# Ledger of designs, part 221: miniprotein binders against q53ft3

Target 1, 195 residues: q53ft3
Amino acid sequence: MFGCLVAGRLVQTAAQQVAEDKFVFDLPDYESINHVVVFMLGTIPFPEGMGGSVYFSYPDSNGMPVWQLLGFVTNGKPSAIFKISGLKSGEGSQHPFGAMNIVRTPSVAQIGISVELLDSMAQQTPVGNAAVSSVDSFTQFTQKMLDNFYNFASSFAVSQAQMTPSPSEMFIPANVVLKWYENFQRRLAQNPLFW
Key: E = the ipSAE of ESMFold2; O = the ipSAE of OpenDDE; V2 = 0.75 times the mean of E and O plus 0.25 times the DockQ between their complexes.

## First folded at step 23 (miniprotein)

Design Zb30 (at its last look DockQ between E and O 0.48; V2 from the best seeds 0.00; counts 0 for: pae E 1.51 > 1.5)
Fold by OpenDDE base, look of step 23:
Structure Zb30 (fold): chain B 195 residues (1-195), chain A 83 residues (1-83)
Amino acid sequence: as target 1 above (195 residues)
Amino acid sequence: SPIQEEFEKMMERAEYHFEWAERYYDWGDKSYALLYFEFAARVFRKAAQLAKKNNDPESYKEAKEYAEEAQKYAEEIQKELEK
């Protein structure tokens, strides 16, 4: 249902589902991360009247998770970019993830997505410094993200002759990915905030 | 009173959403602006209902007016996004 992307890293499309309505991505070496993109995969939309609250957690000096609300994703806003570099020393906030038995490694942070009613989401206030305000920084990050995605996708490219039969799997032609990439770049160049 | 405190918290939250909606709009992120104006409208409406239950017509009127304003901006942005 969700993907998570850090510039320069492999895209994550397999969230750990910790509850029926809660998903978590691990972010190793989180201290080097400035921005993170959370996006819907497009396979399953939110039910009507629902969206996702996006949280960031990092381990404090005692290894205890500090959770902060970054923002939201919805069917109308299926992707969002958050700046997390300034959050790595903040105070924790209320979160729906409870005391999950999450592997507490000092270098690993998490992105949590909670599927919630829009009315409930409206009762929450994201941390202000998670918002991306610089068009230039946004553009740079997005470009790096796009390059990373393209490189990732292309690394799996095989010819028909090289394919191992897997009837249960869907395949996307490489040219489709390239076209998407080119179109996205064009739109980004025209308006970095086109979505 | 607990009701008044809850009302004030809702008004503060709605105002927060409203302000961020304006910021996102100014930044060019219309989708987020829309979302936050909708959130503002929702919370202002809840505040208005709370004021009504508390028999506070002035607070009800204020919250209702802010809700209508937020809703108006949301609708305008929605129209912009549909072009």
Scores: ipSAE 0.553, ipTM 0.836, lowest interface PAE 0.9, mean pLDDT 87
Fold by ESMFold2, look of step 23:
Structure Zb30 (fold): chain B 195 residues (1-195), chain A 83 residues (1-83)
Amino acid sequence: as target 1 above (195 residues)
Amino acid sequence: SPIQEEFEKMMERAEYHFEWAERYYDWGDKSYALLYFEFAARVFRKAAQLAKKNNDPESYKEAKEYAEEAQKYAEEIQKELEK
C-alpha cells in the first residue's frame, strides 16, 4: 500500500486500485497544492526488481487528462516529495480581471503510481519542474513544521501560578518542547538523513 | 542513422540520471543518489549493447566505461548506507 500527503490535509492511505499494477489518489482543489508527499506504508514491499513510477494528472483546457512523470518510489527510497505547483497549465491567457471574475468548477487531479520493472523505470526521465530534492524539501518542511508546532504550543503554555487544578490531565513543561526542537533542528542541519 | 540517433538518446538519458544522482548525493539524499546511479548504469549498459550490435567499438567502449563508473558510485553509496 501507498500513502499520499498534502500539507494541511488528512493523509490518504487508501489508494484506488485501478489495475493490478496501478493505484491512484484523488486531489480535489489541486490548484492550491504546491507539494505532495508519496510514500509506501511499509506493509507490502515492491517485488524484487520492481518499483513505482509516480505521475501527476490534471485536466487540460479541453478536459483531457495530462499525465506527467514526477519521479519514483522504490524499496530503497520509500518516500519522496514532489513539487506540482509548476506543472499546472492555465486555461488560456488569464489577466487580473478574468481571474477575479470567473466561475470555477471543481477540478480533480490525480496522483498515479504504476508498479513497473526497474529496467523500464530507468528508461523514463521525470519532468524537470518536478525535480525537487527530497531531502532539501523534507528538511525545509520539517523545519517549518517544527517552528509552527513550537509557536503554537508556546501560545498555550501556562506558568505554575496560572494553572487550574485538573487531576485528569497531564502536562509537559514547555522547556521540554524547546529542548527537543533545538536538538532536532541541530541534528537535522548536521545530517538531513539522521532519522 | 536511426540506430545512431537511438544510441545518442540513450546516452543523453543516462547522463541526465547520472547528473541528478550527483545532485542528490550533494544534497544528502543517498537513497535517491543510489537509485539514479543505478538507473544511469542500466541505461549506459543498454546503450553499450546497442553499439555492440551495431559493430561500433568506439561507442561500445564509451558507454561501457560510463556504465562501470555509474555502477562504482552506486556500490560505494550502497556501502555508506549499510553502515
Scores: ipSAE 0.593, ipTM 0.865, lowest interface PAE 1.5, mean pLDDT 75
ESMFold2 (binder alone), look of step 23: mean pLDDT 90; pTM 0.884

Design Zb4 (at its last look DockQ between E and O 0.36; V2 from the best seeds 0.57)
Fold by OpenDDE base, look of step 23:
Structure Zb4 (fold): chain B 195 residues (1-195), chain A 83 residues (1-83)
Amino acid sequence: as target 1 above (195 residues)
Amino acid sequence: SPIQEEFEKMMQRAEYHFEWAERYYDWGDKSYALLYFEFAARVFRKAAELAKKNNDPESYKEAKEYAEEAQKYAEEIQKELEK
């Protein structure tokens, strides 16, 4: 349902589902990460009246997770870019992920997505310093990259009827992500402004 | 009163959404601007309902007017996105 992208890293399309309505991506070596992109894969939309609250967590000096609300994704806003570089020393906020037995590795942060009612999402306030201007060149680049990825990956989508009994769901082979990444890197190396 | 405190919290939250909606719009992110204006409108409406329950017609009027303004901006942006 969701993907997570860090610049210079392989796209993650396999979130750990920790609950029916909650998904988590691990971010190794999070201290080197400035921006994160969270996006819908386009295979499964949010139900009507629902969206996703996107959280960032990092381990504090004691190894305890510090959670912060970054922002939101919805069917109308299926991808978002967040700046996390300035969040790595902040205070924690309320979050829906509870005391999950998350492997507390000091170098690993997490992106959590909670599927929620839009009305509930409206009652939340993201951290302001996570917001990124769309006018920023990096933001533009990342958005184009995501669009390119989505278009490429979706062309290889297969129905569950071909895999497991659930004909209403679509799947994208994992190797498609790798293929896209390699092709994208090649194009980027040839012309950084190809998008 | 607890009701008044809740009302103020809702107004502050709605205002936060409204301000960020404007920022995202200025940044060219119309989709996020739309989302945050819709959030602002929702929360302002809830604040208005709370004010009504608290028999505070002035606060009700204020919250309702802000809700209508936020909704108007959301609708305008929606039209822009459909072009």
Scores: ipSAE 0.602, ipTM 0.856, lowest interface PAE 0.8, mean pLDDT 87
Fold by ESMFold2, look of step 23:
Structure Zb4 (fold): chain B 195 residues (1-195), chain A 83 residues (1-83)
Amino acid sequence: as target 1 above (195 residues)
Amino acid sequence: SPIQEEFEKMMQRAEYHFEWAERYYDWGDKSYALLYFEFAARVFRKAAELAKKNNDPESYKEAKEYAEEAQKYAEEIQKELEK
């Protein structure tokens, strides 16, 4: 029903179902994670009038879970990006997972999804610092990835005068990398979802 | 009074959703803008029902009008998404 994606990790598509209406993903080494994508797989939609409240849990200093409402997913908004970097020392809130004591290793956080009536979800207020535009977060992540790639590739650049002949190696002129980078940035700025 | 405090909390929650809907719309996330306008409308309607049960027609009218405004924005965004 749900997927969970962190940049640089394999997508998780097999949530732990802890109740008929409650699903959990483990996030090992959560301290290295700044954003998480939660999405519907598209195989099973929410029933009419229902949606999903999305929570983030991390262990406190005693190893006990602290849960915070990140936001929502629905049939009309089937995927969302949440910022969790500012929540790793945040304040806990009321949540539907408290009766299920899932004690985990201190470096493992969780994403919880509770399937609820839309009317019930509307009565909840997400933590404001988890809110990001999917466009803005995607653009920032993609820009950092592009900058990293460009800097990495550019660190190997040599001028033709500095080049040692190596017939068995293939070379890419640095201008090709720059042109690709500029074209990708332009397309991303025009339509972040063009890819 | 406790009832007026509950009404005001509902109105504040709905306004919070409404403001976030506007932010998401400005950011280009029409799907979240739609979701949050619909949530604002739902909470404003619940506030209107509270005001009606407590025989407060001025609060009822206020909450109902805000609910209708939020719903209208949601419907306009729905049309944009269907294109």
Scores: ipSAE 0.669, ipTM 0.883, lowest interface PAE 1.2, mean pLDDT 79
ESMFold2 (binder alone), look of step 23: mean pLDDT 90; pTM 0.886

Design Zb5 (at its last fold request DockQ between E and O 0.77; V2 from the best seeds 0.73)
Fold by ESMFold2, fold request of step 24:
Structure Zb5 (fold): chain B 195 residues (1-195), chain A 83 residues (1-83)
Amino acid sequence: as target 1 above (195 residues)
Amino acid sequence: SPIQEEFEKMMERAEYHFEWAERYYDWGDKEYALLYFEFAARVFKKAAELAKKNNDPESYKEAKEYAEEAQKYAEEIQKELEK
């Protein structure tokens, strides 16, 4: 029903279902995670009048889980990015994941999704510092894509002395790729929505 | 008064949702803006119901007007998403 994505890690699509209406993803080595994406896979929509409350849990100094409400996903908002880097020492909030089979190891946190009535979700107040601007998340994603493309293309660079004749292939000088990369970054920094 | 405290907490919660709806709208996240305006309207309606049960017409009017405002913003954003 749900997916969970962290930059640099495999997408998780097989949540641990801990109750009929509660789903959990483990986040090992959570200290290295700044943002998490939670999204609906599209296979099963929420029933009318329902949605998902999204929580982040980490073990406190006593090893006890601390749950914080990050926000919501619904049929009308099926994916969201949450910032968790500033939450790893915060206080807990009201949550529906009581003592149910919570992973309790020092370096493993959890993302919990509770399927609830929209009326119940409206009574909840997410932590404000988990909110991420769509413009900010777009900028981060775009920057990572640009870096990835440049690193990938650069890994195939050869000098003119290393070239083998290949008349059936077209070549682009590496400097063209670098110029494009630099120009795109400059434009993105000036206006993240220029595209 | 416990009932007055409950009303004030409901209004604060609804205003929190309303404020975030406006922020998400300004950020271009129309889907979240719609969601949070709808949440604000739901909570303002519950606050109005509490004020009516408590025979407090001034609080009822205030909560009802905010609920209607939130509903109007949600409807306009929904029209924008349908285009």
Scores: ipSAE 0.726, ipTM 0.900, lowest interface PAE 0.9, mean pLDDT 81
Fold by OpenDDE base, look of step 23:
Parts: sequence; structure tokens; C-alpha cells
Structure Zb5 (fold): chain B 195 residues (1-195), chain A 83 residues (1-83)
Amino acid sequence: as target 1 above (195 residues)
Amino acid sequence: SPIQEEFEKMMERAEYHFEWAERYYDWGDKEYALLYFEFAARVFKKAAELAKKNNDPESYKEAKEYAEEAQKYAEEIQKELEK
């Protein structure tokens, strides 16, 4: 349902589903990460009246996770960019992920997505310093990259009837992500403004 | 009172959403602006309901007016996105 993208890294399309309504991406070497993009794969929309709350978690000096609400994704806003570089020393907030058996590796952070009612999402307040202006060149680049990825990957989507019994769902082969990445990197190297 | 405190918290949250909606709109992110105006409207409406339950007509009126304003902006942005 979700993807996670860090600049210079392979896109992640296989979130760990920790609950029916909760998904987690691991972010190794998180200290070098400035921005993260969370996006819907376009295979499964949110149910009507629902969206996703996006959280960031990093281990504190004691290895305990510090969670912060970054923002939201919805059917109307299927991708969002967040700045996490300024969050790596903040205080934790309430989060729906509980005491997960998170592999407490000091260098690994997490992005958590909680599928929630929009009405419930409205009762939450994201951290302000995670917001990114769309006017920023990096934001524009990342958005175009995501659009390119989505268009490319979706063209290779296969029905679940060919995999597991759930004909209403579609899957994208993992190798599609790699091929997209390689092609994108090649184009970027040729012309950084190719979009 | 607990009801008054909850009302104030909701008003503060709704205002936060409203302000961010304006920022995102200024940044050109109309989709997020829309979302946050919708959130503001929802929370202001809830605040208004609390004020009504608390028999506070002034607070009810204020929250309702802000809810209507937020909803108006959301509707305008929605129209822009449909073009």
C-alpha cells in the first residue's frame, strides 16, 4: 500500500505490516537522511473517510524509540515529503505503535504509517519543523521523481489473482523498483533537470 | 472546567491547522492546504459543539464562524484543484 523514498537510496515498497492498520519502514543510517518521502503505491486506496498518519521514530541515547508525527497522506494527497534532519534530538510524542519489538539498532530509524479516520487525524498536530515547502528545489525534484516512479511502476502492476487469493489487490514486482531506480539515476546523471 | 479546557485545546488545534493550511497554500501545495483547512473545519465544528453543550453561546458563535471560514477556503481550493 505504501512506499518510502530517501534520496540516493532504493525506494522501499515492502513495508512491514505490524498490525492490520499499521505499517513500518526501516531507515538505516538515518543520521545522514535529511528528507523522506512517503507515498501511496496506488494499488489500494484508503477507504472512504480514512487516511494515514505518518510518524518518524529514532532511537535515543538509551536505545528507546522517540516518535514524532510528521504529517499525513490521503487519497487526495497520496505523497508527502518530510524533513527529518531537525527531529533527531527532539522529545517524543504520543503514537499508536506501542511497544513494538523494534530492532533497537542505534543507526536505524523508522517511518510508521497508521491508517486512521480523517476525523481522528484532525485531532493530531504534526511537528512543524518537518514541513517542506513545495517551492524548494529538492521538494520539486522529489515530487517529479515520485511521479516518474509511480507511472513506471504502475505499468508493471499485476493482479493478485496471479499471486495470492485477493483479486481486488494489485502487486508490483520488486525488480520494477530496481529498474526504475537505475533508469532514473542514468537520466539524472545526464540531465539533473530532465523532468 | 474540563469542558472549557477541552474547548480551548480544540480551538488551538484548529487554529494550528488553519495556519498551516495557509502556509501550504502559499507554498503552492494546494492538496495539503485543502486537507488542513478541512481538518480545521472539523475541529472548529467539534469545538462549537462543546461550547453548545457548555451553554456558551459566544464561544459557540466564534467556533462556528471559524469553521465556516475554514470550510469556505477548503471548498475554494477544491474548485481550484478540479480545474
Scores: ipSAE 0.762, ipTM 0.922, lowest interface PAE 0.6, mean pLDDT 86
ESMFold2, look of step 23: ipSAE 0.709; ipTM 0.895
ESMFold2 (binder alone), look of step 23: mean pLDDT 90; pTM 0.882
ESMFold2, fold request of step 24: ipSAE 0.576, 0.656; ipTM 0.859, 0.878
ESMFold2 (binder alone), fold request of step 24: mean pLDDT 90, 90, 90; pTM 0.886, 0.886, 0.887
OpenDDE base, fold request of step 24: ipSAE 0.713, 0.690, 0.696; ipTM 0.906, 0.898, 0.900

Design Zb6 (at its last look DockQ between E and O 0.41; V2 from the best seeds 0.56)
Fold by OpenDDE base, look of step 23:
Structure Zb6 (fold): chain B 195 residues (1-195), chain A 83 residues (1-83)
Amino acid sequence: as target 1 above (195 residues)
Amino acid sequence: SPIQEEFEKMMERAEYHFEWAERYYDWGDKSYALLYFEFAARVFKKAAELAKKNNDPESYKEAKEYAEEAQKYAEEIQKELEK
């Protein structure tokens, strides 16, 4: 349902589902991360009247997770960019992920997505410094993310002759990915905030 | 009173959403602006209902007016996004 993207890293499309309505991505070496993109894969939309609350967690000096609400994703806003570099010393907030016995290494942070009613989401207040306000920074980050995604996807490209039969798997033609990439770049160049 | 405190918290939260909606709109992020105006409207409406239950017509009127304003902005942005 969700993807997570960090510039310069492989895209993550397989979240750990920790509950029926909760998904988690691990972010190793989180201290080097400035921005993260959370996006819907487009396979499964949110049910009507529902969206996703996006949280960031990092281990404090004692190894205990500090959770902060970054913002939201919805069917109308299926992707969002968050700045997490300034959050690594913040105070924790209430979160729906409980005391998950997630064995965390000190260098690993997490992105958590909680599927919630929009009415419930409205009762929450994201941390203000997670918002991306700079168009230039956003553009640069997005470009890096696009490049990363393209590189990632292309690394799996094989000819039909090279394919191992896997009837249970769906395949996307490489030209579709390229076309999407080019179209997205064009739109981004026209308006970095086109969505 | 607990009801008054809850009302004030809702008004503060709704105002927060409203302010961020304006910021996102100014930044050009219309989708987020829309989302936060909708959130503001929802919370202001809840605040209004709470005020009504508390027999506070002044607070009800205030919250209702802010809810209507937020809803109006959300609708306008929605129209912009559909063009």
Scores: ipSAE 0.535, ipTM 0.830, lowest interface PAE 0.9, mean pLDDT 86
Fold by ESMFold2, look of step 23:
Structure Zb6 (fold): chain B 195 residues (1-195), chain A 83 residues (1-83)
Amino acid sequence: as target 1 above (195 residues)
Amino acid sequence: SPIQEEFEKMMERAEYHFEWAERYYDWGDKSYALLYFEFAARVFKKAAELAKKNNDPESYKEAKEYAEEAQKYAEEIQKELEK
C-alpha cells in the first residue's frame, strides 16, 4: 500500500505490517539519511474518512525508541518528503507504537505509518523540524538531476587532439552542454517550477 | 478549570494547524494547505462543541468563528485544485 524512498537507495515497497492498521519500514545506517519520501503505491486508496500518520523512530543513548510524528499522507496528499536529519536527537512525540515488541537493531531507525480516522489525525501535531516545502524538494531533485546529467555528459568530453574519427556519429560541442547547464541553473533559481 | 484547560489545548492545536496551512499555501503546496485547513476546522468545531456543552457562549463564539474561517479557506483552495 505504501512506499518509502531515501536518496541513493533502492525504493522500499514491502512494508512490515505489524498490525492491521500499522506498517513499518526499516532504515539501516540512519545517521547518513537527511530526507525520506513516504508515498502511496496507488493500488489501494485509504478508506473514506481515513489517512496515515507518519512517524520516525530511532534509539536514544539508552537504546530506547524515540518516536516523532513527521506528518501525514492522505488520498488528497499521497506523497510527502520529510527532513529527519535534525530529529535524531530530538524530543519524542505521543505515538501508537510504544507498546509493540518490534524487532530492532541499534543502528536501524524506522518509519511507521498508522492508518487512522482523519478526526484522530487532526488531534495530533507534527514536529515542525520535519516539514519540507514541496518547491524546495522539487528544486533539490531538479538540481541533482542537472548535476548528474552534466557530470555524465562531461565524462565523455574529448579534445579534438584526442578525438578518433567517427564518421557515422553526431557530435555536440562541450560548450553547448555547459551553456545549457548554466541557463537551466539560472532559470531554476528564478522559478523552481518553470519546467 | 480542567475543562477550560482542555478548551485552550484544542484551540492551540487548531491554531497550529491553521498556521501550518498558511505556510504550506505560501510554499505552493495546495494539497497540504487544504489538509491542514480542514484539520484546523475539525479541531475548532470540537472546541466549540466543548464550550457549548459547558455553557460558555464567549468561547463558543470564538471557536465557531475560527472554524468557519478555516473552512472558508479550505473551500477556496479546493476550488483552486478543481480547476
Scores: ipSAE 0.682, ipTM 0.890, lowest interface PAE 1.2, mean pLDDT 80
ESMFold2 (binder alone), look of step 23: mean pLDDT 90; pTM 0.882

Design Zb7 (at its last look DockQ between E and O 0.30; V2 from the best seeds 0.00; counts 0 for: pae E 1.6 > 1.5)
Fold by ESMFold2, look of step 23:
Order: structure tokens, then C-alpha cells, then sequence
Structure Zb7 (fold): chain B 195 residues (1-195), chain A 83 residues (1-83)
């Protein structure tokens, strides 16, 4: 029903179904992961009036899972990007995965998806700023950030003839910034999650 | 009172959804913007029902107006997605 994608890794399409309405993906080597994409495969939609609450879990100092609500996926929003880099030491949230049949693998994190009523999902708020909107919106945010930086830096550009000597001050040629900008855009188009 | 505390928590939750809906819309994620405006409208409507039960016409009017605003944004975005 669901897929899970981490940049630079093969997509996972075989979730462990731990209950009728609960699905889990393992994330080995989770400390190297900054973002996770969760999406519906399109084979089985949510039932009418329902959607999916998406959780992230990591082992605490005692090896016990700490679950945090990342956000949601629905038939109308079937794919979303979640930032997890800032969640690996945060507080847990209320979650439906504390029951039997949750398989815990040592030293791995997990993504959990709970199928719930939309009315129930509306009563929840995700932790922090975990959710990034979508792959396209992640790309749009990144492009806006790139444009903002480039325009800001460019507004200070001066020719060498306009400069005065400043021995303690360091400078970067404008072409270096432009090359970085162009390279970043190319890499972003190839893999929106490369950074 | 416990009822007023519950009302205020509902309003805070709905406002949180509303704020994030606006951010998603600005980011170009119309699907999430729609979802979060609909979530905000659902919670504002529940808050309005609670205020009505509590005989609090000022709170009822406030929650109802916010619910209608959230619903209006959701409907506008739905039309954009259908075009």
C-alpha cells in the first residue's frame, strides 16, 4: 500500500504490516538520514474518510522505541517528504504503535503509518517542523533558498577596480558563487534529496 | 472552566493547522494546503459546537467565522486543483 524512499537508497515497497491498520518500514543506519519520502503506491487507496498518520521512531538510551508524529498522507496528498535529522533526540509523542506485534530491530529507526479517520487526524499536530511539503515543494523551497542566497550575494558584487585593499578580509570571486549555484541546481534536478 | 480550557485548546489546534496551510500554499503545495485548511475547518466547527453548548455566543461567533474562512480557502484551492 505504501512506499518509503531515502535519498541514495533503493525504494522500499514491502512494509511490515504489524496490525490491520498499521504499517512499518525499517531504516537502518538512520543517523545518516536527513529526509524520508513516504508515499502511496497507488494499488490500494485509503478507505473513504480515512488517511494515514506518519510516525518516526528511533531507539532511546535503553533501546526502547521513541515515536514522533511527522505528518500525514491521504488520497488527496499521497506523497510527502519528512525531515528527520532533528528528531533523533527529541521527545516522544502519543502514538498507536505501543501495542503488540511491533517488531523492533536493534540500532534501527522506523517509519510507521497508521490508517485513521480524517476527523482523528485533524486532532493531531506533528512534532516540530518535521514535514516538508512534497518532492516538488521540497525542490521549490530549495530553489527559493538558492535564489535568495544568490540574489543577496550578487547585490554586494563589485568590480576589482571598485575594491580597496583590506588585508584581514577574505573575498570569494563571483564566478565561484555562480558555479556553485549552477552545479547545485543541476544536482537538485537529478536527485531532489541529494543534500 | 474546563469547557473554556477545552475550547481554547481546540482553537489553538485549528489555528496551528490554518497557519501551516498558509505556509504550504506559499510553498506551492496546494494538496497539503487544502488538507490543512480542511483540518482547520473541522476543528473550528467542533470548537463552535462546544461554545454553543456552553451558551457562549462570543466564542461561538469567533469559531464559526474562522471555520468559514478556513472552508472558503479550502474550496478555492480545490477549484485550483480541479482546473
Amino acid sequence: as target 1 above (195 residues)
Amino acid sequence: SPIQEEFEKMMERAEYHFTWAERYYDWGDKEYALLYFEFAARVFRKAAELAKKNNDPESYKEAKEYAEEAQKYAEEIQKELEK
Scores: ipSAE 0.560, ipTM 0.849, lowest interface PAE 1.6, mean pLDDT 80
Fold by OpenDDE base, look of step 23:
Structure Zb7 (fold): chain B 195 residues (1-195), chain A 83 residues (1-83)
Amino acid sequence: as target 1 above (195 residues)
Amino acid sequence: SPIQEEFEKMMERAEYHFTWAERYYDWGDKEYALLYFEFAARVFRKAAELAKKNNDPESYKEAKEYAEEAQKYAEEIQKELEK
C-alpha cells in the first residue's frame, strides 16, 4: 500500500505490516537522511473517510524509540515530503505503535504509517519543523521523481490472479523498482533537470 | 472546567491546522492546504459542540464562525484543484 523514499537510496515498497492498520519502514543510517518521502503505491486506496498518519521514530541515547508525528497522507494527498534532519534530538510524542519489538539498532530509524479515520487524524498535531515547502527545489525534484516512479511502476502491475488470492489488489514486481531506480539515476546524471 | 479545557484545546488545535493550511497554500501545496482547512473545520465544529454543551453561546458562535471560514477556504481550494 505504501512506499518510502530517501534520496540516493532505493525506494522501499515492502513495508512491514505490524498490524492490520499499521505499516513500518526501516531507515538505516538515519543520521545522514535529511528528507523522507512517503507515498501511496496506488494499488490500494484508503477507504472512504480514512487516511494515514505518518510518524518518525529514532532511537535515543538509551536505545528507546522517540516517536514524532510528521504529517499525513490521504487519497487526495497520496505523497508527502518530510524533513527529519531537525527531529533527531527532539522529544517524543504520543503514537499508536506501542511497544513494538523494534530491532533497536542505534543507526536505524523508522517511518510508521497508521491508517486512521480522517476525523481522528484531525485531532493530531504534526511537528511543524518537519514541513517542507513545495517551492523548494528538492521538494520539486522529489515530487517529480515520485510521479515518474509511480507511472513507471504501475505499468508493470499484475493482478492477484497471478499472485495470492485477493482479486481487489494489484502487485508490482520488486525488480520494477530497481529498473526504475537505475533508469532514473542515469537520467539524473545526464540532466539533473530532466523532468 | 474539564469541558472548557477541552474546548480550548480543540480551538488551539483547529487554529494550528488553519495556520498551516494557509502556509501550505502560500507554498503552493494546495492538496495539503485543503486537508488542513478540512481538519480545521472539523475540529472547530467539535469545539462548537462542546461550547453548546457547556451552555456558552459566545464560544459556540466564535467556533462556528471559524468552522465556516475554514470550510469556505477548503471548498475554494477544492474548486481550484478541479480545474
Scores: ipSAE 0.711, ipTM 0.903, lowest interface PAE 0.6, mean pLDDT 87
ESMFold2 (binder alone), look of step 23: mean pLDDT 90; pTM 0.886

Design Zb8 (at its last look DockQ between E and O 0.42; V2 from the best seeds 0.54)
Fold by ESMFold2, look of step 23:
Structure Zb8 (fold): chain B 195 residues (1-195), chain A 83 residues (1-83)
Amino acid sequence: as target 1 above (195 residues)
Amino acid sequence: SPIQEEFEKMMERAEYHFTWAERYYDWGDKSYALLYFEFAARVFRKAAELAKKNNDPESYKEAKEYAEEAQKYAEEIQKELEK
């Protein structure tokens, strides 16, 4: 049905279906999350005339859910990136998840997807500060992935004199990783969509 | 009046969608631009029907013209995506 992706975490592809037309992903430790990607897996499309309204929920100081409309996914727009970093103290809005038991640990938020008629979705107004430019989102996400990979790989660098023999493992010289990083950054700067 | 207030809220909602459609188009997100122009057209049509039921021909004409403009943009973008 749907997938949910946060940078540095395993992709979630098994939403909890809490009603015939409602799906939820848990986001543990949500306070460290800045962006979330919501997408359709491609196995089951929305019925004709329908789409998905995407919500973000966090627990307030009393543990009660505060839901905000992030935006939409449809057969014609099957994936989107939403910014949630600025939404963790906002006001709640009207939402379709009222009959859910969402008692979680204080650091668990949720992404909710409600399957609705397009006419109903058109009557809703997403929070504007959740919107992300597709070009800016791709560039920012990719740059963070590049930095993360380079920093991770570099943290294991050792000189040849420091190596412990390990004949069953393969090693890659650190300069190869650096060259890959520099080349990828150059290609990305020339064309963010070269991939 | 309650009906005039409802009409104005519909027009504001449709204009909000129209504005976001333009922003997404400028950002190169044609799929969202198409979606939001279609949403704007849907809400403008609903506003036009309310104005017609209220015997308000000036508001009807205004909402109908905006609905047709939004629909035209959506159709142009749809043709672009079909290529």
Scores: ipSAE 0.661, ipTM 0.882, lowest interface PAE 1.2, mean pLDDT 81
Fold by OpenDDE base, look of step 23:
Formats: sequence, C-alpha cells, structure tokens
Structure Zb8 (fold): chain B 195 residues (1-195), chain A 83 residues (1-83)
Amino acid sequence: as target 1 above (195 residues)
Amino acid sequence: SPIQEEFEKMMERAEYHFTWAERYYDWGDKSYALLYFEFAARVFRKAAELAKKNNDPESYKEAKEYAEEAQKYAEEIQKELEK
C-alpha cells in the first residue's frame, strides 16, 4: 500500500505490516537522512473517510523510541515530503504504535503509517518543522527521488528471454516506468507543487 | 470546567490547522492547504457542538463562524484543484 523514498537509497515498497492498520519502514543510518518521501503505491486506496498519519521514530540515547507526527497522506494527497533532520533531538509525542517489540539498532529509525479516520487525523497536530517550506529544496529532493527510483527500477530490468519463471510475481514493463518518470518530471518542471 | 478545557483545546487545534492551511496555500501546496482547512472545519464544528452542549451560545457562534470560514476556503481550493 505504501512506499518510502530516501535520497541516495533504494526505494522501499514493502512496509512491515505490524497491525491491520499500521505499517512501518526501517530507515538505517537515519542520522544522514534529511528528507523522506512517503507515498501510496496506488494499488490500494484508503477507504472512504480514511487516510494515513505518518510518524517518525528514532532511538534516544537510551535506545528508547521517540515518536513524532510528521503529517498525513490521503487519497487526495497520496504523497508527501517530510524534513526529518531537525527532529532528531525533539521530544516525543503520543503515537498509535505502542510499545512494539521492534528490535531497534541505535542507527535505525522508522517511518510509521497509521491508517485512521480523517476525523481522528484532524484531532492530531504534526510537528511544524517537518514541513518542507522551500520550493527549490523540494524540487531538488524530488528530482533526486525520481532519479533514485528510476535507477532502482531499471536495475531490475530484464528481457523476457532472461526472465526466470515466477508465476506468483507481477511484472511491470520498463516502458511504463519510463513513461511515469517522464510524465512526473514534466509536471514537476511545470509546478513543483502540482499535487 | 472539563468541557470548557476541551473546547479550548479543540479551538486551539482547529486554529493550528487553519494557520497551517494558509501557510501551505501560500507555499503553493494546495492539496495540503485543502486537507488542513478541512481538518480545521471539522474540529471547529466539534468545538461548536461542545459549546452547544455546554449552553455557551457565544462560543458556539464563534466556533461555527470559523468552521464556515474554513469550509469556504476548502471548497474554493477544491474548485481550484479541479481546473
């Protein structure tokens, strides 16, 4: 349902589902991360009246997770960019992920997505410094994300002759990825905030 | 009173959403502006209902007016996004 992008890193499209309504991405070496993109894969929309609350979690000096609400994703806004570099020393907030026995290494942070009613989401207050305010920074980051995704996807490109039969797996033609990439770049160039 | 405290918390939260909606709109992020105006409207409406239950007509009126304003902005942005 969700993907997570960090500049210079492999795209993550397989979130760990920790509950029926909760998904988690691991972010190794989180201290080097400035921005993260969370997006819907487009395979499964949110049910009507529901969206996703996006949280960031990092280990404090004692190894205990510090959670902060970054913002939201919805069917109307299926992707968002968050600045997390300034959050690595903040105070924790309430979160729906409880005391998950997630084995955390000191260098690994997490992005958590909680599927919630929009009415419930409205009762929450994201941290203000997670918002991306610079169009230029946003554009640069987005371009890096696009390049990263394209490079990642293309690295798995094989001809039919080279394919190993895997009936349980779905395959996407490379030209579809390229077309998406080109279209997204075009839209981004026209308006960095087109969504 | 607990009801008054809850009302104030809701008003503060709604105002937060409203402020950020304006900021996102100014930044050109219309989708987030829309979302936050909708959130503001929802929470202001809840605050209004709470004020009504508390027999506070002044607070009810205030919250209702802010809810209507937020809803109006949300609708305007929605129209912009549909063009």
Scores: ipSAE 0.504, ipTM 0.815, lowest interface PAE 1.0, mean pLDDT 86
ESMFold2 (binder alone), look of step 23: mean pLDDT 90; pTM 0.884

